# VH-VL binders against q86iv5: the designs that were tried, part 1

Scores and structures below are computed, not measured.

Target 1, 237 residues: q86iv5
Amino acid sequence: LDSCSICVDFVGNSLNDLLNIILNSGVIGTCGDLCSAVPGGQIVDTVCDLLCDYVGVDEFIKLISDVDPDPIYICEKISVCKTNDNAAASLDLVQINPQNGTVGGTFTLSIAYTVTNTIATGQLAFNIIDPTGNAFGDAVLLVQQSPEQYTQQFQFQATPSEQESFPNGLYTVQALVCEGSCGSPHPNTYTLANGTTTFTISGADSSSMSGAGSFSGSSQSTQTGAASGSGSGFALF
Structure headers, positions and changes below count from the first letter of each chain, unless a header shows other numbers; antibody chains are not in Kabat numbers.
F stands for the ipSAE by ESMFold2-Fast; E and O both for that by ESMFold2, at different seeds; each is averaged over both directions (binder to target, target to binder). V2 = 0.75 x the mean of E and O + 0.25 x the DockQ between their complexes.
Where letters were taken out, [cut] stands.

## First folded at step 1 (VH-VL)

Design a01 (framework fv_acasunlimab)
Fold by ESMFold2-Fast, scan of step 1:
Structure a01 (fold): chain C 237 residues (1-237), chain A 121 residues (1-121), chain B 108 residues (1-108)
Amino acid sequence: as target 1 above (237 residues)
Amino acid sequence: EVQLLEPGGGLVQPGGSLRLSCEASGFTFSSYAMSWVRQAPGKGLEWVSGISGSGRSTFYADSVRGRFTISRDSSKNTLFLQMSSLRAEDTAVYYCAKDRYYGSGSYFDYWGQGTLVTVSS
Amino acid sequence: SYVLTQPPSVSVAPGQTARITCGGNNIGSKSVHWYQQKPGQAPVLVVYDDSDRPSGLPERFSGSNSGNTATLTISRVEAGDEADYYCQVWDSSSYHYVFGGGTKLTVL
């Protein structure tokens, strides 16, 4: 079991629940007291107890209650995720296809990058900034990514939703490879590489569409560190 | 009322692949972990795989690790089990089950009807 | 891997008390849950968290858990209680749900 990926997934999914429990509970004396209140069943409770036990309940509460909590940083402080201040990478390609599309169309973002010094715990992340400045994005967790060439592909439909209306105009794609969480102010966080591209949406009657678009990602790598995708629907950096 | 519906069983040859699905209704699907539990003909219950509410944490029994993939689609309230490299010993009724946490233990409060998977040459 | 041991069968006369055991190393430190499975049907939860009963289940079903043995007790047994019974725990060291091998309860 990759304990780092398990930790990042748990914290990412349970952070708001943990914060609400901490805020609303009068006395939390043990990891069991905290973790038994987290929704999600025995699997979630067991992960919570294990992680909390690494540092003790008081320190775990401090980490969760931090001003700018992020899952990678918390899991690094618990010592289940590694850091590498000498991590290094380059972005070889940031490409979106089609470069000119319509509302309701499917877009594919292709990213190629090269790791030159191991990424211990980090992200491949992107934000798409619409013509009005509203942003949405996604990230893939990178765990112990060895020096090697990697590719990652993301797809989405430009289907209007409450989160993103997909107005006609110019869209900017911003991609980052980071050690730590991209954009985080926390120690051991570094932007290793960045790149941008653009695409245009025009012409379709957006009122004929219903439902939200969806994100999907795929990764091609050889037996090096774990990469796991996530969709946030919010700007990541 | 809580309901779990399991289409997608069938007959497959050894080495083949099959995808099971479980459609959930009557509860907030994304708030609960889900599992697949199987039962070979005339034998006991065996836990196969589990997935967190978000879909990002997955767990597998040693007997299926590397061959089976559990996933979920919260927009469709559907749980999936992608089975590959199937063997005769994978022949079983497969149940989807909803996790419920209470006190210090987790249990399955609701079960699907089960779907039969037969692996035969 | 953690192992739960159940007797393969238990026989009891109608109106008597049946006891089905579930053995596991230090099982008293875990929460034990019990399922009833009738022929051709999905399992049904009958006891959870060692001794609690789901709403709507008869008070004839009870449980205990201490040391290396958990026990499901069914009092005033009826013909309709004839079924397979399974115990279940979560093993935190392996991140696995573990089931016992099952016990066939026969009402004679």
Scores: ipSAE 0.000, ipTM 0.419, lowest interface PAE 15.1, mean pLDDT 84

Design a02 (framework fv_acasunlimab)
Fold by ESMFold2-Fast, scan of step 1:
Structure a02 (fold): chain C 237 residues (1-237), chain A 120 residues (1-120), chain B 108 residues (1-108)
Amino acid sequence: as target 1 above (237 residues)
Amino acid sequence: EVQLLEPGGGLVQPGGSLRLSCEASGFTFSNYAMSWVRQAPGKGLEWVSGISYSGGSTFYADSVRGRFTISRDSSKNTLFLQMSSLRAEDTAVYYCARGLRYSSGYFDYWGQGTLVTVSS
Amino acid sequence: SYVLTQPPSVSVAPGQTARITCGGNNIGRKSVHWYQQKPGQAPVLVVYDDSDRPSGLPERFSGSNSGNTATLTISRVEAGDEADYYCQVWDSSSDHVVFGGGTKLTVL
């Protein structure tokens, strides 16, 4: 794993903990003082210390405490992740199968995109908007994506949960390819490509909803080498 | 109070060498990245080199790469710039600056500057 | 390789507002910092992270940054504001600090 992915993963998992420590602590004089209070054990402490020591404790605290911080932005500011203001991409395919399904059914989202100028640190993200306006989605980190064609596949089961009830009706899928964090107001963020599709849920087969389950997206990085767009689907847990 | 003191500088023949130093006080030196910025007579500011808080990463402007070496000694709170193969176009006032290269990259404190003259 | 462009000079009457621009490709997506330099002195930070002011600086100094132009604004200009002003960014793609060419502010 590269330092950028390690940084994004650490900050993403520890941002709220770091913010709470900074807000509630009296005096933080060293990276050790800050990082020893972060939950996660010795490996997390070591990564925290390395990143904090890289810029110094005062600047690290300032970055974490910034307005609307996000892991990509923070890791770009400490130069562990690169930026490219000239990144460019297009969306070639946004497709969902089946286009007409039922509650409890399995849906597969296929996204194909072409990078035309390197994406330094960014996301492939999607939102699914239900008939009532409630949205859910996921994103995968893109690191140093060279100009070529990529494909990513996501799978989910329309199993009702607290987050999403899956009412009957028309669903809208929106996919974005971004430099930086999609939707972020931060300086090095650009929406490079945007695409949409729709699908319908109608009727219910109650027998297909008898299992205990939830839905979740894959957060697998697509930074791996070779001209492949291989991806993994949703992990239901 | 934060202070950066630069006792180096001087007159050097083309092709010669010179080491600049910058002594820091009033803050925890080892918590900050440091930089060198120069200014030729009557000209603007030009970034020369930077070094991370630990000294583990160094960066150079294309014009000085391979000729200049930045280093630091945290036990002495001192920043150095070793200059070799000096050219007439290296004539400038050299400032040390407290800079956060790995964040927004701004300089909040500057030394008084030291003049380096390269002439035959 | 990233380049910042400033006008070489700006003139303003005392009490009026001076605006010094800093042009760069998509500069609104970078953090811009501003320095004041008086003759024979080291530069002094006057605005950082586009619009933040260091402690102890007059409210008359402010900054903005959007699109391809960042601007340093000095309201109610005084004779003591005469100086060279430099904009600066950190370019993460090259790991370089980039300065503008400087703008000489003349009062009256």
Scores: ipSAE 0.006, ipTM 0.475, lowest interface PAE 12.4, mean pLDDT 83

Design a03 (framework fv_acasunlimab)
Fold by ESMFold2-Fast, scan of step 1:
Structure a03 (fold): chain C 237 residues (1-237), chain A 119 residues (1-119), chain B 108 residues (1-108)
Amino acid sequence: as target 1 above (237 residues)
Amino acid sequence: EVQLLEPGGGLVQPGGSLRLSCEASGFTFRSYAMSWVRQAPGKGLEWVSGISGSGGYTFYADSVRGRFTISRDSSKNTLFLQMSSLRAEDTAVYYCAKYRGFGYAFDIWGQGTLVTVSS
Amino acid sequence: SYVLTQPPSVSVAPGQTARITCGGNNIGSKSVHWYQQKPGQAPVLVVYYDSDRPSGLPERFSGSNSGNTATLTISRVEAGDEADYYCQVWDSSSDHWVFGGGTKLTVL
């Protein structure tokens, strides 16, 4: 939609492909050389070309090849995403429903937060830590969020997989509001607010399921939309 | 302390074969693409062949394709050029060169090794 | 195949500015690198990506690239700048590095 969200989505989805192309290609002399090799079809190629052409192929490769590549930071460096070192927010609510559930059940995480100084480009992120210390999470991209109150919901099913077995016990939820990518060491990254809650899983599932845990999110604000999301089954910080 | 060392050249008869080596030190060898560049006596620089850091991609000038093979051994930090079916026109000083990064200029060069193809 | 054209020689007096050109079709859309080679020595990178200089190189060396011509400019030329200079580009259509024929700079 907006150029910042398009950039973050492209880099997030294509980062491993870009790194593989850079590592395995002898010479990359133009944005066309790099971008035509990226899988995803004409739309992906066009977005890649536009972003690369904006800074030039050498700077683009340098940003992609940096240690611990961070889509938000890359998009900030190419000037399609804004930064605000004075961003500020508070976490008002971190709630999970049900607070006591079962394996295979659906859980809804509700987070309410207040932005007090504009978040230019950031995340609302969470990690869920299981009783054994294994973690998984998700995040929503925050773009030019004005000072006001926001609510975000995430849903997931406690379906056992190799990544997360969903054992019975106490689970810890950590939620963060960040300028930049939560947990990133890159410049212009700040943890603005954090909160913690817990829930339990109990009750026997007579068999393990083949499916992996999956989660989805939705957002609400008191003004026109200011959040968009990307997800993963693994910890974000 | 970043350097490329090419141990000696050779004299070969037309139709013969020779393998050149280039020993790298002072940098992370696997991270950089490399090339071979040659220079015939009294002539200019001519690019011969290139290889990606991973070794997954190789490139050849039209004049050597099918006769020369570039390779690398990351365990020995060594770049190779296997030359076969040598011609008098292949007589040149051969330089190995390190890319400045992927898609970048050649920032470090070996001292060069003379290959003479004559009867 | 893609071709880079350089003048065979350029002469300049000490302290003056030398300009060495590298001609190529739409070369301004490519990144140009420049190398200095003294007799009996390996080439040395003096300018990369049109106008960037390796750290430690004198600021007297600069480059530009637009249209069909790239230029290496050496200001306040010294006797020690006497050498052969080569331009270089990557031609993505053929997957080849291409060197110019070289220019001998004579300081007289």
Scores: ipSAE 0.000, ipTM 0.417, lowest interface PAE 15.1, mean pLDDT 83

Design a04 (framework fv_acasunlimab)
Fold by ESMFold2-Fast, scan of step 1:
Structure a04 (fold): chain C 237 residues (1-237), chain A 117 residues (1-117), chain B 108 residues (1-108)
Amino acid sequence: as target 1 above (237 residues)
Amino acid sequence: EVQLLEPGGGLVQPGGSLRLSCEASGFTFSSYYMSWVRQAPGKGLEWVSGISGSGGRTFYADSVRGRFTISRDSSKNTLFLQMSSLRAEDTAVYYCARHKGYYFDYWGQGTLVTVSS
Amino acid sequence: SYVLTQPPSVSVAPGQTARITCGGNNIGSKNVHWYQQKPGQAPVLVVYDDTDRPSGLPERFSGSNSGNTATLTISRVEAGDEADYYCQVWDSYSDHVVFGGGTKLTVL
C-alpha cells in the first residue's frame, strides 16, 4: 500500500485520539511520546511514528491541531501525498437505482467520470440530501489517478437510524470529483467536476402505486458490508 | 505587516475595459489563494473571482464569466482583475482579499469602479 | 446557485444580546464565516469556521451552525458594534464563495 493511502487511513482513523492526547497530555517531547498513547497496537504506533518523524513532533502536533483538520491535507503537508493544482476531470454519469424506492430498500449509486489531468490526491464523494435537508454521504480516496475513464458504485440501505430517518419524499444526490478533500477549505483543494440526480422514497407504510408491490416496516438493519458503509450519516461537503 | 494595497480605480463607459491591481506585502504571496469581492453602492458583498496560489486555477461568478480575467504575478506580488465588456451593474467598490482556507483574513482598502455613460 | 438569507436589519439596546441569522439549505454541513463592515471601511473577520474567533476579537462574538441556520451572537452589545454583518460560505459544489445579503445592526 502506498504511503499516501496509509497516511490518510491512519489520520482518518486516529484523528480524534490524537486530538484528545494533545489536549490532555501536557508537554509532548517526542513522536514516541505522542504515538505510544494512540490506541491500535504496534502497527498503528509504527505508522504514527513514521509520519510524525517526517516533520517532527512540534509540526505534527500543529498540523493535527489546526482548524478543520483533514486527513488528505495533513498527509499533503507531511509530504507523503502529492498535490496537483492542474488536476482536471469531468463527471459523465450520476445515476441512482431504483429511482423510486421504499424505506428499507437498497439503493445503488453509479458514478462515471473521466480524468483529463492526473488527480494526485483527491476524492470521489457524494452527499444524499433528504426532504428535510438532512444529509449523509461517503467518499473514496483517489491517489495518482491517470487520465482515463473510471466508474464507481456505492450502495446503501434506507434503514432508519438516529442520523437519518428516511422520510417520504424527494432526495437529491450531489456528486463531486475533487483534488484534495471535497468541501475542505484547505489549499490545493479544488472541485474538478460535479453532478446531481434525484430519487424518491415512498414509504413509512405500503406503497399502493408501487410497481413491485412493496411494504414498509424494515426494522433493525443487520446488514454489513454495504459499499457506502451506510454509516456515514454526515454530509461530506 | 500583512498589507494589500489597491491603487486606482476609475470611470469607464459601458462596453469599456479596466484592469485593477492589488499589491501584496508582508507574506509569501504565492502560497495564498486570492479573491476579488465587490460591493455596489449601498448593497451587499458579492464574490467575483478567485485564483490559486500557483495561478493554475481560476474561478468566476456567473455574472462575470467570459468578461473578467483574474491573474497574478508572483515576481511582483501583485493580483490583477482584467475587466472587459463592462456594464452599469459592474459599478462597485472592488476589494482584493486573502484566503485562509475559504474565508478572508485580510482585505484591501477597496477601489471604486464606476461604469456610466 | 447556493443562496444565503439574512434579515435586512436587527435592532438591540446597549448591553443586550443581538442574534443575526444566516439561512441556507443544509448550511450545517458547511463552514460559516462572519464579517463586520463599518461605513467606508473594508470588512473585518469576526467569526470563522462556524465558532472560532480571530485573535484579538472580544469573546462577546460567537457563532453556531446547525441544520438550515447559522447564527452570529453578539453579547453585551456596545455602540461600537453598530455595523453591517455578512455571513459567508464556500460552496464546493459550484466552486463559489457565497455571501449573505447582510444585516444592519442598529444599537439604540
Scores: ipSAE 0.006, ipTM 0.489, lowest interface PAE 11.4, mean pLDDT 84

Design a05 (framework fv_acasunlimab)
Fold by ESMFold2-Fast, scan of step 1:
Structure a05 (fold): chain C 237 residues (1-237), chain A 120 residues (1-120), chain B 108 residues (1-108)
Amino acid sequence: as target 1 above (237 residues)
Amino acid sequence: EVQLLEPGGGLVQPGGSLRLSCEASGFTFSDYAMSWVRQAPGKGLEWVSGISGSGSSTFYADSVRGRFTISRDSSKNTLFLQMSSLRAEDTAVYYCAKWGRYLYYGMDVWGQGTLVTVSS
Amino acid sequence: SYVLTQPPSVSVAPGQTARITCGGNNIGSKRVHWYQQKPGQAPVLVVYDDSDRPSGLPERFSGSNSGNTATLTISRVEAGDEADYYCQVWDSSSDYVVFGGGTKLTVL
């Protein structure tokens, strides 16, 4: 895990806490003063100290307070994440298994993509759009991904929740490979590739007494060496 | 070279006290969280205590809370574990370990271990 | 109070693939690290953050983490891989580092 990935993860999880501390805590003289107030324990305190010390407490406070809440953008402004306006990629596979399933069933989304010009800091993202137009999804961070073929797998269980009821019908999956945060208007953000697929949910039970559905992705590590020449780990290939 | 050196362990009587030290070199000491992890003879790894890079946060396993104190001295690049009210079940090899800057949530560098025997 | 469960032992022949599991309630939401420990030696980090490898470690070591089970996979196992393997998480809600009980890998 590089400093860029650490920064994006920290900012994504701690931005609101940092803003609340900065606005309400009063005097902050050192990175230690700020970071000791951030909830999350030993690891969060350590990462906060590292990032704050990298730019200095005054600049860190200014940056967190003054930029939009986009972790990739913030970490690019801190200069721990890089940009590449010439990044390029293609989507080779967007496949969901099973293509016909039931409420409460487990679905696996398999995505294969090829990077043709290095992605400096970006995302592989997907949205699943239910029959009513309600959407849910997830994203993994891509850091310094060299030109080669990559694969990523996501699993979710179609368990009804407050956020997604999983009605019977046709579902659309949209996958995106981006430099920067997918959909962001910030500079150095580009959609490099997109692809779609569909699947169907049907079931005899119109009601369900089950827990919330949740995504479970493979590691969000962007280690290029692990994916390089791999091409394995997905049964649907 | 990145290194953690643990001088001196020892034999202590039940109810006694002992201070362990861990000398760091080859990295910016205050940038990294540190932990103590122990291993009783023939048993698995057990986390004992942790301290943030700044030293502002300290953490303890329930089994040692109130008896052990973790601290660090950035001017000496040294991590300490002050152990008091020692019990036979504290007998173990004690390792100091550094959390990684680029290895989030992992301990990437370990000391050689120091044997602490609590007996007779 | 969080608990990680590992099988006490796993045996494989040289050249085969070893799979060591680490069970924990909703462990897929946590970041898992794996350590190798040979007799009389300090532990060595072999996989961090679920699936990443430290520099200098062979590509034969890989990891995954989903649902209630994390897995360390060692492909093309060599005699030198004989060791105890430990999984580890940080439980941020309790500020506690948790280790699994360890798995002894035997290569015959």
Scores: ipSAE 0.006, ipTM 0.404, lowest interface PAE 14.2, mean pLDDT 83

Design a06 (framework fv_acasunlimab)
Fold by ESMFold2-Fast, scan of step 1:
Structure a06 (fold): chain C 237 residues (1-237), chain A 122 residues (1-122), chain B 108 residues (1-108)
Amino acid sequence: as target 1 above (237 residues)
Amino acid sequence: EVQLLEPGGGLVQPGGSLRLSCEASGFTFSSYGMSWVRQAPGKGLEWVSGISWSGGSTFYADSVRGRFTISRDSSKNTLFLQMSSLRAEDTAVYYCARERYYDSSGYYLDYWGQGTLVTVSS
Amino acid sequence: SYVLTQPPSVSVAPGQTARITCGGNNIGSKSVHWYQQKPGQAPVLVVYDDSKRPSGLPERFSGSNSGNTATLTISRVEAGDEADYYCQVWDSGSDHYVFGGGTKLTVL
């Protein structure tokens, strides 16, 4: 992994820990003081030290404590992630298979998109909106993605959970390609492309199911194109 | 067991183009970033370009940006460097190398190919 | 851009200890890696992460890194250690590998 992906992953996983340390500690005078308090072991501590040392402890704390921090924005401000105000892309395909499935079934979301001007640091994100209006989704990090056609697949099982019950009815899928974090108010953030599709879940579930519905292979899916992205956490846009 | 084999190279006229390749074996190629490092005759090592494990991120030294393109084909375990608008200053032995990030901050190159001579002259 | 400075040459007698330095601003906060290049051959990693050795490398090779100077130390030098040695860091600000200019070790 490149330094941008490492930064986004670190900030995404450690943001709440960093914010708690900043809020609950006295004077923090060095990057070592801040980073030694971050849980996660030696690699996490080392990544924290590198990122903090690049901008200095005061600026690092300021970035973490921003009103609406997001990992891509923070890593762009540190200068380990790049920006491109002229990034451009199109969504060529948003398809879900099967288009008519059942509770407990496996669904595959296939997205094809074309980058026409390099995406420096961005996301391929999607939301699935259930018949009641409840939404869930995921995002894949895009770093220095060159002009070319890409494909990405995501899989999930419609297993009822406290987060999502998977009721019978019509589901809407919305996909976005963005420079920056999709939906972010920060500078250098742009929605480049938008696409939608639908699918239906039918049939009575006569058995109780345990566990949350999960995206199997969403951040680990094998891409058919030259597309690459590091999974960021759930992103609803 | 880890091996990087560089079959490309040659003599090219100024302004010409050449594609270098590096064939990897003995490890899971798709799990590692890769770099190209060059060395002009009698000079030191100069990093040229790098590509992430997934191919989604590419990086270039200022001296080659806009002229060289790094790429990879995981199905063939092969790394490429497409060189265009070649100059006499690009004359060097080009090495491919495997990128490593392990139990420390920062990246290093743990295995290197044998090197391929590229000569740009008339 | 970040710059690494190495002496162009170091000479030692067989059996003595060679010390090759790598200077950089606050280099002690970075991880330093060292490569050996014998005439007509590709570079070989000899020390990584400041002080760690790849499997199979002689214990005679060691490294240190603090403040503004990293050092490669080769004890009980042999004629076969004659080579060019390069230090290297990763510069996260530019996403670049930075190499030192190289040091020619001569065993006389």
Scores: ipSAE 0.000, ipTM 0.389, lowest interface PAE 21.2, mean pLDDT 83

Design a07 (framework fv_acasunlimab)
Fold by ESMFold2-Fast, scan of step 1:
Structure a07 (fold): chain C 237 residues (1-237), chain A 120 residues (1-120), chain B 108 residues (1-108)
Amino acid sequence: as target 1 above (237 residues)
Amino acid sequence: EVQLLEPGGGLVQPGGSLRLSCEASGFTFSTYAMSWVRQAPGKGLEWVSGISGRGGSTFYADSVRGRFTISRDSSKNTLFLQMSSLRAEDTAVYYCAKSPFYSRGAFDYWGQGTLVTVSS
Amino acid sequence: SYVLTQPPSVSVAPGQTARITCGGNNIGSYSVHWYQQKPGQAPVLVVYDDSDRPSGLPERFSGSNSGNTATLTISRVEAGDEADYYCQVWDRSSDHVVFGGGTKLTVL
């Protein structure tokens, strides 16, 4: 992993901890003071120290405390992730199989896209909206993706959980390719391509409901410097 | 391809000064912490000084504090060590070294080293 | 200041396993890194963060760290492994990088 991916993972996993420390501390005078309070062990502490030292404790706290902070934006402001205001891409395929499934069944989302101008730091994201309007999704981090065609697959099992009950009805899938974090209001963020598809859930599957609503992704593209997982866990457009 | 090139080194008298430089290429210079590590003839490795990616934090071994100054120029991709009040005990091969982002204290790439001799 | 202690030399026969120790008070709470240095050459990182290997390094090199002792293990030793080996930590309490005294590995 490159420094950009490491930063995005760290901020994505530690943002709430950092905010809690900042809000509940009287005075934070050094990066060491801030970072030693972050849970996660030696590697997390080391990454925190490096990122904070890079911009200084006051600027680091300001970035963490910003309105609608997102890991990609923070890491771009720290200068460990690159930006490209001229990034460009197209969505060639958004397909879900099966298009008619059951509760407890396995669904595969297949996405194909073409990068026509390098994506410096961005996301391939999807959002699934259930019949009641409740949404869930995932995103993979794109780092220095060169112009070529890429494919990505995601799998999930429609196992009811507190996050998503999987009611019968029509589901909408939205897919986005973005420079920056999809849906972010921050500078250097652009929606490059978007697509939608739908699927239906009706009835129940007698599979043991194991797997508890997990998502799995796979990439079949030739990648340079690319990484998966934005660290945030949620993709909202 | 990461490269750290150390032009320089030389012979100086006790009490003299010398500036070492390390020219970096093949990585985003301002992202990574850098250090100087020295090795006296026939002896082991000794850490001298470290600097954060943007130069906001500097660190020094007790033996050189107040005499040596580490700095970097990100526009030139160059790391410096300004040495003053040099002593015979400072005679060593000096290496510049890059830390990987994920491990601040480790050194994943090293320069070839430059010999500094402090002698009357 | 924090101190790391290494044996000055270790001898091993070709094809056997070499073990180089690095002693330090509560060293298991530190991240330990290991370097190989051949005569006239700059050091090369061979193990970082106790047990991780840099890309391109043979799997024969491995590390462990617990309690008061970290260990570099080199399996199926080759003549080309003859070198000085150094352990190293970052002591955050003093903001100092600390190296061990080095171990000369001889393959006989």
Scores: ipSAE 0.000, ipTM 0.410, lowest interface PAE 15.4, mean pLDDT 83

